# VHH binders against Probable F-box protein At1g14315, part 32

Target 1, 278 residues: Probable F-box protein At1g14315, of Arabidopsis thaliana (Mouse-ear cress) (q9m9t0)
Amino acid sequence: MQLLPHDTVEDILERVPVKSLLRFKSACKQWKLTIESQYFQAKQLICSAGGKDLNLVLVSEVPKRYHIYQLFHNSCDGLVCLFDYQTLNNIVYNPATRWHRRFPVSSTNTWRYINPSSPYRINTSSSRGHALYVDGSLYWLTGKKEIKVLALDLHTETFQVISKAPFAEADHRNIITRSLNNRLCLSVSKPLQQMIIWSFNSENKTWEQIYSIVNRSVTQSLPVAILEKNKLLCCPRSNSRQLMIYDIKTKSVDSVSIGTYRCGDSVFCYFESLISIL
Below, E stands for the ipSAE of ESMFold2; O stands for the ipSAE of OpenDDE; V2 stands for 0.75 times the mean of E and O plus 0.25 times the DockQ between their complexes.

## First folded at step 23 (VHH; framework vhh_7ocj_1)

Design f3 (from c1 with T101I; at its last look DockQ between E and O 0.28; V2 from the best seeds 0.00; counts 0 for: pae E 15.1 > 2)
Fold by OpenDDE, look of step 23:
Structure f3 (fold): chain B 278 residues (1-278), chain A 121 residues (1-121)
Amino acid sequence: as target 1 above (278 residues)
Amino acid sequence: QVQLVESGGGLVQAGGSLRLSCAASGFDFSSWAMGWYRQAPGKQRELVAVIYWSGSTRYGDFVKGRFTISRGNAKNTVYLQMNSLSVEDTAVYYCATSWYIGIESGDFDYWGQGTQVTVSS
């Protein structure tokens, strides 16, 4: 017996953690139908993305006895794409639901073509081949000198080069692409000296400096998330079991234990979703 | 300031072994990739070995299991154990380090002065 209108129930469910939603599927047939609907899942994702909860994905490069490589340096609709070097399969994984699907690599290592092709060669097996997904686009850092950001709009399937950034002449080795607050960001570092985080404005096509960090430890870390606008969550570039929170105002660094987990090559924020690939 | 100081080079007979050491300072050793390069006279500098912060390693094609790169637990030192040396291995060996994630060949940030390795027939 439902005491509330169905629409109201759906509105409530959209804001419930995915873990709980999964449990709710077993509690009521109507809820199950709702939760399994594409419409609800889309709405839930929007709510999740708009929420303030911090969810982290830690990708270990060597989990147990096999090597897993992250293909995308971010999540997409709550999904993470990995490459299993042991089985030579692509893995799409939902951390929230634990749903996963393996895709064998074709003989041509090609699943589809985009025309026109990328103006730059992209090697997915290299660090430069790491694509960062942000708001419907994939981004690559290209070039060794005169650094460029290559963008693929997934809707239009067109490539664009973002140039004339203040860091265009920076050493590519000191530039890291990150998604912060669902925006394309670049961390430009002079190791042990300074780290500047730039955020790209897609509307006016400009880069804005959002952080300047001079802390020695933080300049050697990976930015993970912006907290409360004045704090930066960072991951040490080691197998550390601690994250760092840097306060931009006080310049203090707090350590946060992540238990038995270790910071891998990839640590990023994601939004929990119910999404799976049919 | 980042400093890399190589040691252990010298003269060795073909078939012999040599262990190179690189003492590192001035940076977070555990967070940076370490590597060895070599440059023979008249040849281009080439990658010998890389060890990442995770402990994973990569070797040049010529190594063929003869060399092993490792990190010391103490004193921020990286080692290159070279076995089954040949005359072709004669070169100046350079220690290198990089902050860059997913370092590739030639992408190191800092270099040592190098140590001479000479393999005699």
Scores: ipSAE 0.000, ipTM 0.324, lowest interface PAE 10.4, mean pLDDT 82
Fold by ESMFold2, look of step 23:
Structure f3 (fold): chain B 278 residues (1-278), chain A 121 residues (1-121)
Amino acid sequence: as target 1 above (278 residues)
Amino acid sequence: QVQLVESGGGLVQAGGSLRLSCAASGFDFSSWAMGWYRQAPGKQRELVAVIYWSGSTRYGDFVKGRFTISRGNAKNTVYLQMNSLSVEDTAVYYCATSWYIGIESGDFDYWGQGTQVTVSS
């Protein structure tokens, strides 16, 4: 796992209005998390070919250290959730402010049930069981032969199967869920052939095929974000020191250096916020 | 197009060692997670080991340091070195791969046909 180092964050913070800089007033008082991430520290370049609010976080697993982090899922309101294998803590972290809070898995906090419960068993032991947060809801892919989208509306605490996936399981496709442009998206690839990205419109419950890509490098990559001017930011799954930007209109691929960091781990984008959990 | 072919299984006496191999093709091996699972007769599949593209590893609790997963990216092959085998290790061992795997005992998207490992007293 790699978290953004302080010096790289300083380079990015130079682009933030000085009146809004809260790092000095609300800086994390626990320098231990920063020290614990020293082995992840390296010069980084955050790819922001689009707007200033879009930031990239690289999280890698390192097999030779006690401190191995796993990104649970996408960001929520500028916060990310990590798991520290050494301390068995969940960590809620704000990359923009460096605020964090640890939640031990052995916590004695009271749990409550959501009723009625999920109509499907949510198996978190597979890639189809991972929740994705998008705009007030959590989403899962469920089912075996007929893949369905299960949603939990966090306001109403109601489970609902909101749609069938726009593809059949029988195709043995690699399926990746992402929040792209604040919408639930499915990236479905046949490696070396085609990548199709579907976007879900939650208001009318329909799927739209927003990209169909035939490019050998891109079809083997992880979509990360939609940038301005209809460009797709992709992370090659190899240990590349470069991200790819695919232009949907011209079909061209450009590379963007991420310094000494490498792709192929967990990568996501987030919008900066000042949110802290009290 | 994804193909996973296990080899190296067989009969071995308790206390012995085996090295399993899984040859992979049809995808960019170095960027995918690789794993080994096993299934004894009448039991469910259980995780043996996972190796991520970063080189980090995860093992099932029953391994107790006896097994080691490794990957040879130049040969598109993942290995499982199994030492100090006991009769409880008798199972079909499956190679598996996926683009993404969660931190729990993840389910893989692609599976090999399996190789039998039999440990005799």
Scores: ipSAE 0.000, ipTM 0.184, lowest interface PAE 15.1, mean pLDDT 66
ESMFold2 (binder alone), look of step 23: mean pLDDT 82; pTM 0.834

Design f4 (from d3 with S31D; at its last look DockQ between E and O 0.28; V2 from the best seeds 0.00; counts 0 for: pae E 17.4 > 2)
Fold by OpenDDE, look of step 23:
Structure f4 (fold): chain B 278 residues (1-278), chain A 121 residues (1-121)
Amino acid sequence: as target 1 above (278 residues)
Amino acid sequence: QVQLVESGGGLVQAGGSLRLSCAASGFDFSDWAMGWYRQAPGKQRELVAVIYWSGSTRYGDFVKGRFTISRGNAKNTVYLQMNSLSVEDTAVYYCATSWYTPIESGDFDYWGQGTQVTVSS
């Protein structure tokens, strides 16, 4: 018998790590029902997203098995979308629950069309042909010289150009879209020279320069997370086993081991969720 | 300064093999994608092969398993093993590198001077 009201129990459970929640499902039928409810899962996600803990997803190639790459530069509701080069399938994966589902890739098989379609061509080089998901929207870059940020609001299913990039002279090939602190960011690099990170404010539709970095190693890396106001977590572009923490004030670089994992393009922050696709 | 220096080109008979080398310097070699392109007279530059930081490779459609790109035993060197060469493979072959993952031709940041490959009938 529960000693606490159900609502109180739910409030507590929402703040429990997903790994523990999965165990709790086996401990009590009532908890199982709660944890499996869409309502609870939605609330849990909100709590997870509001937390201060940094959770990282690292997508590494499995030697001699599968070549997997990230389809999105961020997670969506705790889910990650991957492409399996071996099987030519898309994989939707929940890292926290280990739930996954495969979808065959077909050039003729489209889920659905959005009307109207995108008004601009997507910069496949800059986005690698993939969108960045941030807070209910997908973002792309368009244009080579006059770079624009294209957004698809998933709720309204409408495309819009949210702004011109604040760096019209930048080479689109060296612009990387990232979600930092759950905000749309652009990393504009001149490799071996400088990296400027811009953060977009969705409320006032302005770009703010948050970092200007000249460190040789960092300019060849991918920004992953803002750890503190003055520290940036970066991922080398190589298949290394080390992440970098760059201190913007001291200009120092610290290395962080990621164990058996390897760095790459598919390193990003995510929030743990219980969500799966039916 | 980023430098790419190609070698290994030359004259070969149809059906023969060549191995191209590209010595790279001035950047963190392991962090950058490396690629080979070729340009025949009067034709556009086309992708031959790319090897990414992960070791994954991509080849042009015309390669059809004949060529292999690799990061070899020599440090900061990329190789292109070309087998079963045909007259149509005659071109200047260029080594290229890119910090960001290249997808299309021209996405590379730096290029070598190129090496001539001539395949005779």
Scores: ipSAE 0.266, ipTM 0.634, lowest interface PAE 1.9, mean pLDDT 84
Fold by ESMFold2, look of step 23:
Structure f4 (fold): chain B 278 residues (1-278), chain A 121 residues (1-121)
Amino acid sequence: as target 1 above (278 residues)
Amino acid sequence: QVQLVESGGGLVQAGGSLRLSCAASGFDFSDWAMGWYRQAPGKQRELVAVIYWSGSTRYGDFVKGRFTISRGNAKNTVYLQMNSLSVEDTAVYYCATSWYTPIESGDFDYWGQGTQVTVSS
């Protein structure tokens, strides 16, 4: 499996400090089928990067092709939540144990409302109103003129606006929430022009601009993981057979093949668990 | 800026066919989902068809195999071929687009102004 073109690897090695070069070698193993059902198929790809294994999951409704599932959040205690566009159901899935359950189930009386409910309307134009899970909380964007971050603490089941967005008025539709290095991040994009990524420090409630990217290919992509301080793994928004690694210092883009499969917003990083939902 | 312009609507007799077109500009068309919705008098807007960037499609239940959505990425145009039309298909048909995967009509980012389709008996 060739992760990088020859001349691209030489350019990266030439422009990167020796210790960084030792941490930046990734190899993606062949796709492993983890779950097969009549409704979806999940496959797992393990990529080694800087001595860490990244678990990447692609989900498809049918075995011979991929449909795009909408990822509601990246991972919570080794569980992922996916939306099946064919059945209009949510799926909770544990990639490590192959356990899954579709929701809603036959009985909606297993659902309850959080009281008090959110005091703010969730902004459906940014991130399509879907929550992002980070370290015990769910996050949304809210507000019209001034965009704010709404959090739901899953332990206390309480809503709180935790911060204003770190940017002035922006088109809500160009703002994406992501979990990078287990931190809440906002990606603000103009496709084909610029992408700025902000990271939230929950301890002191501050934002840091961690990336400002003008590369045309990367500005059309979704962040997947931070491999090193200067390396960002991205999934093209288009139907690509490659993931991208963007180097902040050299401004170089390298590719990681995902074989015969194509990426979309269904590629994410997770940590394994034995959790099942009864 | 994103623009969606519908065309191909008009009057057609029951049992006839129409092909709607939606010309799109101001974005990288091949990366975006495209959809058709309709709104009949006194009714809520409902899904007719959606085509994703992958080429996968989804249809509203009332379509029952009569309509086909397609996209011409070279022309930045999405099409809706409507066959076996009935008076119940009379509505304003709207084109819509989204960078994200749409789940419901509220998930589409941009909408056209619509084109009237009228089916006479």
Scores: ipSAE 0.000, ipTM 0.139, lowest interface PAE 17.4, mean pLDDT 67
ESMFold2 (binder alone), look of step 23: mean pLDDT 80; pTM 0.823

Design f5 (from d3 with F108W; at its last look DockQ between E and O 0.34; V2 from the best seeds 0.00; counts 0 for: pae E 13.8 > 2, grease 24.3 > 24.2)
Fold by OpenDDE, look of step 23:
Structure f5 (fold): chain B 278 residues (1-278), chain A 121 residues (1-121)
Amino acid sequence: as target 1 above (278 residues)
Amino acid sequence: QVQLVESGGGLVQAGGSLRLSCAASGFDFSSWAMGWYRQAPGKQRELVAVIYWSGSTRYGDFVKGRFTISRGNAKNTVYLQMNSLSVEDTAVYYCATSWYTPIESGDWDYWGQGTQVTVSS
């Protein structure tokens, strides 16, 4: 029945949207086996990450009586980790497959300890204390007045404090961590005044100021993606169904409709995957 | 300039009700989270209620359905309806706002000066 070699078919499937792949599982048993294989899923993720399409995750409080917020300021292997305030559960969710699993928060539900432990206290209960995942590492801000960036390399399982940021004296309330172009970024925003975005270079351990924005609307927004060299996609901190595109050169702001969705507290780019936790 | 001005505090008997108001200006009121905190003498400041841009609310554990936070968008005012007040509710009540997601007291960007609420036995 199959007209093409298996390896060729796999190569094609790796580039197919996850939504379609899910349908293909029902079409052929061989495809199902392939699509469900860890090997294929890993390859598919790589292809997804290398794509040109912009995929966004928007997290909102739906229904209203529940409050869910992001535990990590980015996706990991196509998965999103959320916290449900109502049930006090962690939720791991795959937006592409709609797979999800709940994990109760309990003192007895400890995965494992990392030694040595963090040199600084991590306040995970703070919105600013949430971890940002970028390229195999987790990042936290620590301190209130003297801000440090704490990094956990997930491969070596080691903590390190990266170089002091130029904004070390900034108020922690004005700093949010973001992944832009798969790089660790910090948005130092004094709402209604100024937003400065810094990007960290992991090779030379330096911070580069990539944007300085004084637009009143943008300074109250969350940077989401760098669309072009001089354009920044932002999510307004409002119950809006529009995103903002800020042009650094012209200082203009354009609006982009996001349909029936609303800008929430959590918005970030992600890559579609087939991955689930066993 | 961001301003938060509380009002509505005063003396009330146990079992009574009060409605606090916080007049907000200087920012996009509909976009920012609004909250109420209270601080009793010798105690730490604690969360009373939060209302997010979505309309979702969160309350302190002690509230137990007695208090309701709401927005008056037309007047850029946040309200705290307090019913079934007890002596333990005596405190200075503060209005706060945040452009981001407030979870703890340190997450808030601006605070009002507060209004005194005294509940007598």
Scores: ipSAE 0.624, ipTM 0.820, lowest interface PAE 1.1, mean pLDDT 86
Fold by ESMFold2, look of step 23:
Structure f5 (fold): chain B 278 residues (1-278), chain A 121 residues (1-121)
Amino acid sequence: as target 1 above (278 residues)
Amino acid sequence: QVQLVESGGGLVQAGGSLRLSCAASGFDFSSWAMGWYRQAPGKQRELVAVIYWSGSTRYGDFVKGRFTISRGNAKNTVYLQMNSLSVEDTAVYYCATSWYTPIESGDWDYWGQGTQVTVSS
């Protein structure tokens, strides 16, 4: 007989790393059914996302046919969106399980319009065009002279300008959106001079300046994650085989080797999940 | 302050060869896509070649294996080797760059001023 309540089994399994869960599927029929259920996979994702332990994924670790271009440069529910520039396909990929599915951009692929449409033109030239996923919404920068934050709430499918950018007179080429500590952030650079990082407080719809960085290498890099108090993990936009950790307090830069991988491919953080798209 | 400066154009006899160069500055060259377009008088600008940061390439249909695009990341320069030139290749050739994967002509962020290529019969 089973000695554990059913909810206790789920509580234990939701805390187990995904690669171990994949092994456990063959050990017990009840565990296989639990691990494969959509309910458990959603519960495990929420548990994983609640922890601060993030995984880094380098695009060069993904099969050679896949690159992160043109859609999402961060993860959503443990999934990443890749673009295969040889076949012109969007590919949804789960790095933890290696599940993937192709979504062609062909005209015969059925696409649905969202109505009402965006009140602002989404312009790749203004902010490097990447949509950023944070907590159930997609975000873009829009506008030319006055930069604004456009949001799409994926639950309601409603577009809204949620804020003006917290700065004026910045070159739109030097503004980057990132998800840092699961919050919408803007990184604003004056090349080789200064980088300022703003974090959006969605509760009161205000911006907080959380970092001001003066360092030649860091101001030309992409923020990836906030590590420990006063430390920022950054990725050079070139084909560097090193990441940088900038200590804001000491103003020192440490290098972290990524072995044979290169930063020139995209890097991002994700929470592990069991999610697949059926 | 992105700048693209084309060079290597000029007059060449039909059947001849030219090598175009485009010197780039003001951005991290190795992480950007580079391309060549051309425009003959009274005609629409058309794709000649694209080279991505990975080294992968794509060519316009009219190239038919005659042209080769390459990049020298250490020199921040993209090249177009043009062989077996014909009079129909006469045009202004433009260098272009984009951070994203350019699929269509509207995807390019910055353009050079162009260099004239004239092929004589």
Scores: ipSAE 0.000, ipTM 0.194, lowest interface PAE 13.8, mean pLDDT 72
ESMFold2 (binder alone), look of step 23: mean pLDDT 82; pTM 0.841

Design f6 (from d3 with D28E; at its last look DockQ between E and O 0.50; V2 from the best seeds 0.00; counts 0 for: pae E 16.9 > 2)
Fold by OpenDDE, look of step 23:
Structure f6 (fold): chain B 278 residues (1-278), chain A 121 residues (1-121)
Amino acid sequence: as target 1 above (278 residues)
Amino acid sequence: QVQLVESGGGLVQAGGSLRLSCAASGFEFSSWAMGWYRQAPGKQRELVAVIYWSGSTRYGDFVKGRFTISRGNAKNTVYLQMNSLSVEDTAVYYCATSWYTPIESGDFDYWGQGTQVTVSS
């Protein structure tokens, strides 16, 4: 017998960790129905995204069996898309629920056509072909000498080119896209010399420089998260088992152990969700 | 300062084997991709092999399983084991590194001075 109104219970449940929610499904049939509802799952995701907790996804190679490659540089609604090189399948995975589904790679590698098509060719076989998902849009870097950001709004299914950026003349090899604080960011680095992080404001379509770092170790790493205004979580692009926290003010670097996991390109923040694909 | 120093080159008969080494310094070795390129006289530099930070490898089309790139037990050293060498493999072999994941030939940021490999008939 519930002591609280059902709507109140739902409000509370929306703020409960996904791991606990999964246990609650087994405790009460009513809760199960609620937790499995699309409406609740959508609300829970919103709450998760608005939370203060930092959740990280680390995609590491499974020893000797499966080479998994991240297809997206971020999560989408709590889901991660991976490519299994062993089976040649795409895998959609929910890290929080451990739900997963495999999709065979199509012969044409085409899911659907968007009209109008992209104004630029996207090479999906290259690192530049990897899309970054941020807040309902997919982003690509295009070009070599004149760097452009290609954006696909998934809601309107329209492409937009962001060409006027302070880094337009930068070497494309030194630019990495990241989602920081749920914003499109670009790390423009000269390894061993300098790393500049730019954040894009989607409302006014401007770029803001948020960090300028000259620390030798950090310039060889990937930005992962902004912990505080003055602290940046970084991941070395190696098999390291340590993350780095760089303090912008003090210029100090602290190491954080990630246990049995290893650093790499596939380290990013995500929001826990109950989402699955039918 | 980034330094790459190749060794192990020399003269070998067709069908023979060589093992090239590249000693690296001046950067976080484990975080950078390492590669081998070669350039024959009058030809363009071409990719031989790449090993990424993850340990994944990529080889040129001409390699056909004959060569193996690896990060050895020695710290900050990359190796190229070359087997079943042919006259066509004669070239200067260059060690290279890049923080960026190299995709195409020439994408590497730093290069060694190279080591001569000569395969006789």
Scores: ipSAE 0.431, ipTM 0.735, lowest interface PAE 1.4, mean pLDDT 84
Fold by ESMFold2, look of step 23:
Formats: structure tokens, C-alpha cells, sequence
Structure f6 (fold): chain B 278 residues (1-278), chain A 121 residues (1-121)
């Protein structure tokens, strides 16, 4: 008749895959309440993001899927944002639970403006002009000749330029932003020559050069994720049905088939979650 | 260095068809966005069509389904098939490309010299 302490139950549950958690909700009332609590879902997300499970979402511009296009944001807390050309809706979607909600682009009553708005113009030639979500903040690039990082802290809803780019000389058109290991990263490339990846430490506002790559195929690709044991997952820009894994130690490149899916600008990683909006 | 060379322009009768080609070199063609713009005398340059590395396309409002952009990645060439031409389509047509572009197609970085298209009544 011995019962496990509640903290022990929570610790066990947060390590369980999302699919199993969905099945466990019917097992007992205590487990259902725990799994559905906002506190537990935040803990489970943090544990999942700690690197156990890596999932890829491919939003491809294939004929049967062409009405779903453009990720306006990378994955946030296991949620994906898509755009439906046919209905002109943004779609927030949880791939693990299949929950979704649509937000019409033209609906004025669904959206509010942040006050005050950004005092800086967003660099539209880099990162498609879209924000990158990392750990409670949104990031853009600003400036044309001197590239800087503009942040919106979602807690305070305050815009600030938080850092200069970590390189003195770069064409702003050769810079892209990515979330790698849940860190803001800048990828600076010259096609067929070199790619440098910088990682930002938001606690002390410093940059660390984490990759310097001269591989011809990798320098023409988009970084997607850092994998275990110092490997970089990359998406070729050529609408390929293969991804590349670059090993920083051996400098070797392996190809990984993604089946019938194709690479594009819409390849990104996410961590599974139980989160739903509203 | 990026090079774009347009061809296929010329004189055509109203209602006719013309196919423009743009040969590209100096970059990995299949991973770059390609586009066509036009400029009539005394007017601003305007978007005709864009094709992205994904195969997704966008067209200027005036196209109304008459033009089709396509790309031949094996030949490093982008094409513009123009049908049902009218006198208002008379312009210099420019090929353009960029290594990375936003979803909005106006930020192209490299341009060709242009090819003249003249539509006679």
C-alpha cells in the first residue's frame, strides 16, 4: 500500500516521452492532474529541451502541401507556427499532441501592439526579417553596415539592442540567425568558402565562436541543430531529400535521408511538449 | 563572381508569346532565388516573377496568369514564358538573383544587363 512521494512521481513523469504521458493520464486522477498542471508541463519541457529527444519538423513547399508555407518563428516550447496561404491564417500547432489553433492575419481584434514599439528597423535582408525565439526572448538583426542584435524580452515587453555582431567585417546578406542548443547563434557564410557559427551567452552577453567550417557543401547550407558528440546537422539549400551531418573533429560529412520530405528554409528542430495555447 | 545573361527578347506581335532565358554562373544555382523584373521607359522597375529554391513562385499583379517562371537547375537557367502579350508589356526585362532573400521578393542582390521586349500592335 506504499505510495510514492508526489515529488518522486513528478520526477519520474517528467522523464517519460510525451506519447506515454498522454496514455498515463487515464491511469489515475493524481497523474492526470500532475500531467496537466502548468508547473509540470514547464518542468517537462525543460527536461525535454535538455537534449534527450531531437525531432525535426519539415515544412516543405511540395504541391500537395503548398497551401502551408513559411514558418514565421522557430519552435517555441514544442509549438510550431505555420502559415496557410489558402485561408490567410497563422497556425499554432503542437505536433506531439496534434492540438492547433488558427489566427487570421486580417483579424484586428485578435492582435495587440507592443507599446512602445521597436525604435530600430529590422534588417529584412537577413533571417527573412522574422524573429527568432530563444529562452524567453525574440531576436532580430538590425542595421545595414554595422549589424547589431535587437532583442524583445517577452517578460518585460521591452526592446533593446543587446550586442554588436561578433565580427568586424561581414556583408549583412551573409548572416542568418538560428537557435542551436537553445542559444541564439549567428551563421556567417561565404558560399563555397567558409562558414563561421557564433553562439550567444545571454547571461553575460558574450559571443563564442563554436564552428569554423571550410567544407564546400556545408558552407552552402543552413545549420539546423547541434547533435551529440560535436556534430552539426545541416540542410542543403537545394531542396534536397537529404540532410548533412558535419563532424567538427573529423571534418567529415554524412548524408541522412529524410524520405519523401524535402529540405527548405522551413526545416527546424523542436522538442516535444504537452503545451497548448489557451 | 555572379553573372547573369538574359536572352530571348525581341519584337513580337500583340497576342503573341515569347520565352526569356537567363543563364547564371558563379554561384550554386539550385540554392539561390531567381527573379524577373521589368522597366518601361519613364517607369519604375517592377516585379514580374520570382522562383525560390523550394520551387515556390510569386508573380506581379499585372501578370494575371499570362506568364510562367521556371528554372532548369541542370542548365543553371531561369526562364520566363510570356503569353498573350500586349503593348503594355513592352519593357526591358531583367534577371535577378540573391543568395538569401526574405519571403518578400524585393531584396535581390545581383542583376543582369536586361533584354528588350517590344510588343507591337
Amino acid sequence: as target 1 above (278 residues)
Amino acid sequence: QVQLVESGGGLVQAGGSLRLSCAASGFEFSSWAMGWYRQAPGKQRELVAVIYWSGSTRYGDFVKGRFTISRGNAKNTVYLQMNSLSVEDTAVYYCATSWYTPIESGDFDYWGQGTQVTVSS
Scores: ipSAE 0.000, ipTM 0.140, lowest interface PAE 16.9, mean pLDDT 70
ESMFold2 (binder alone), look of step 23: mean pLDDT 82; pTM 0.834

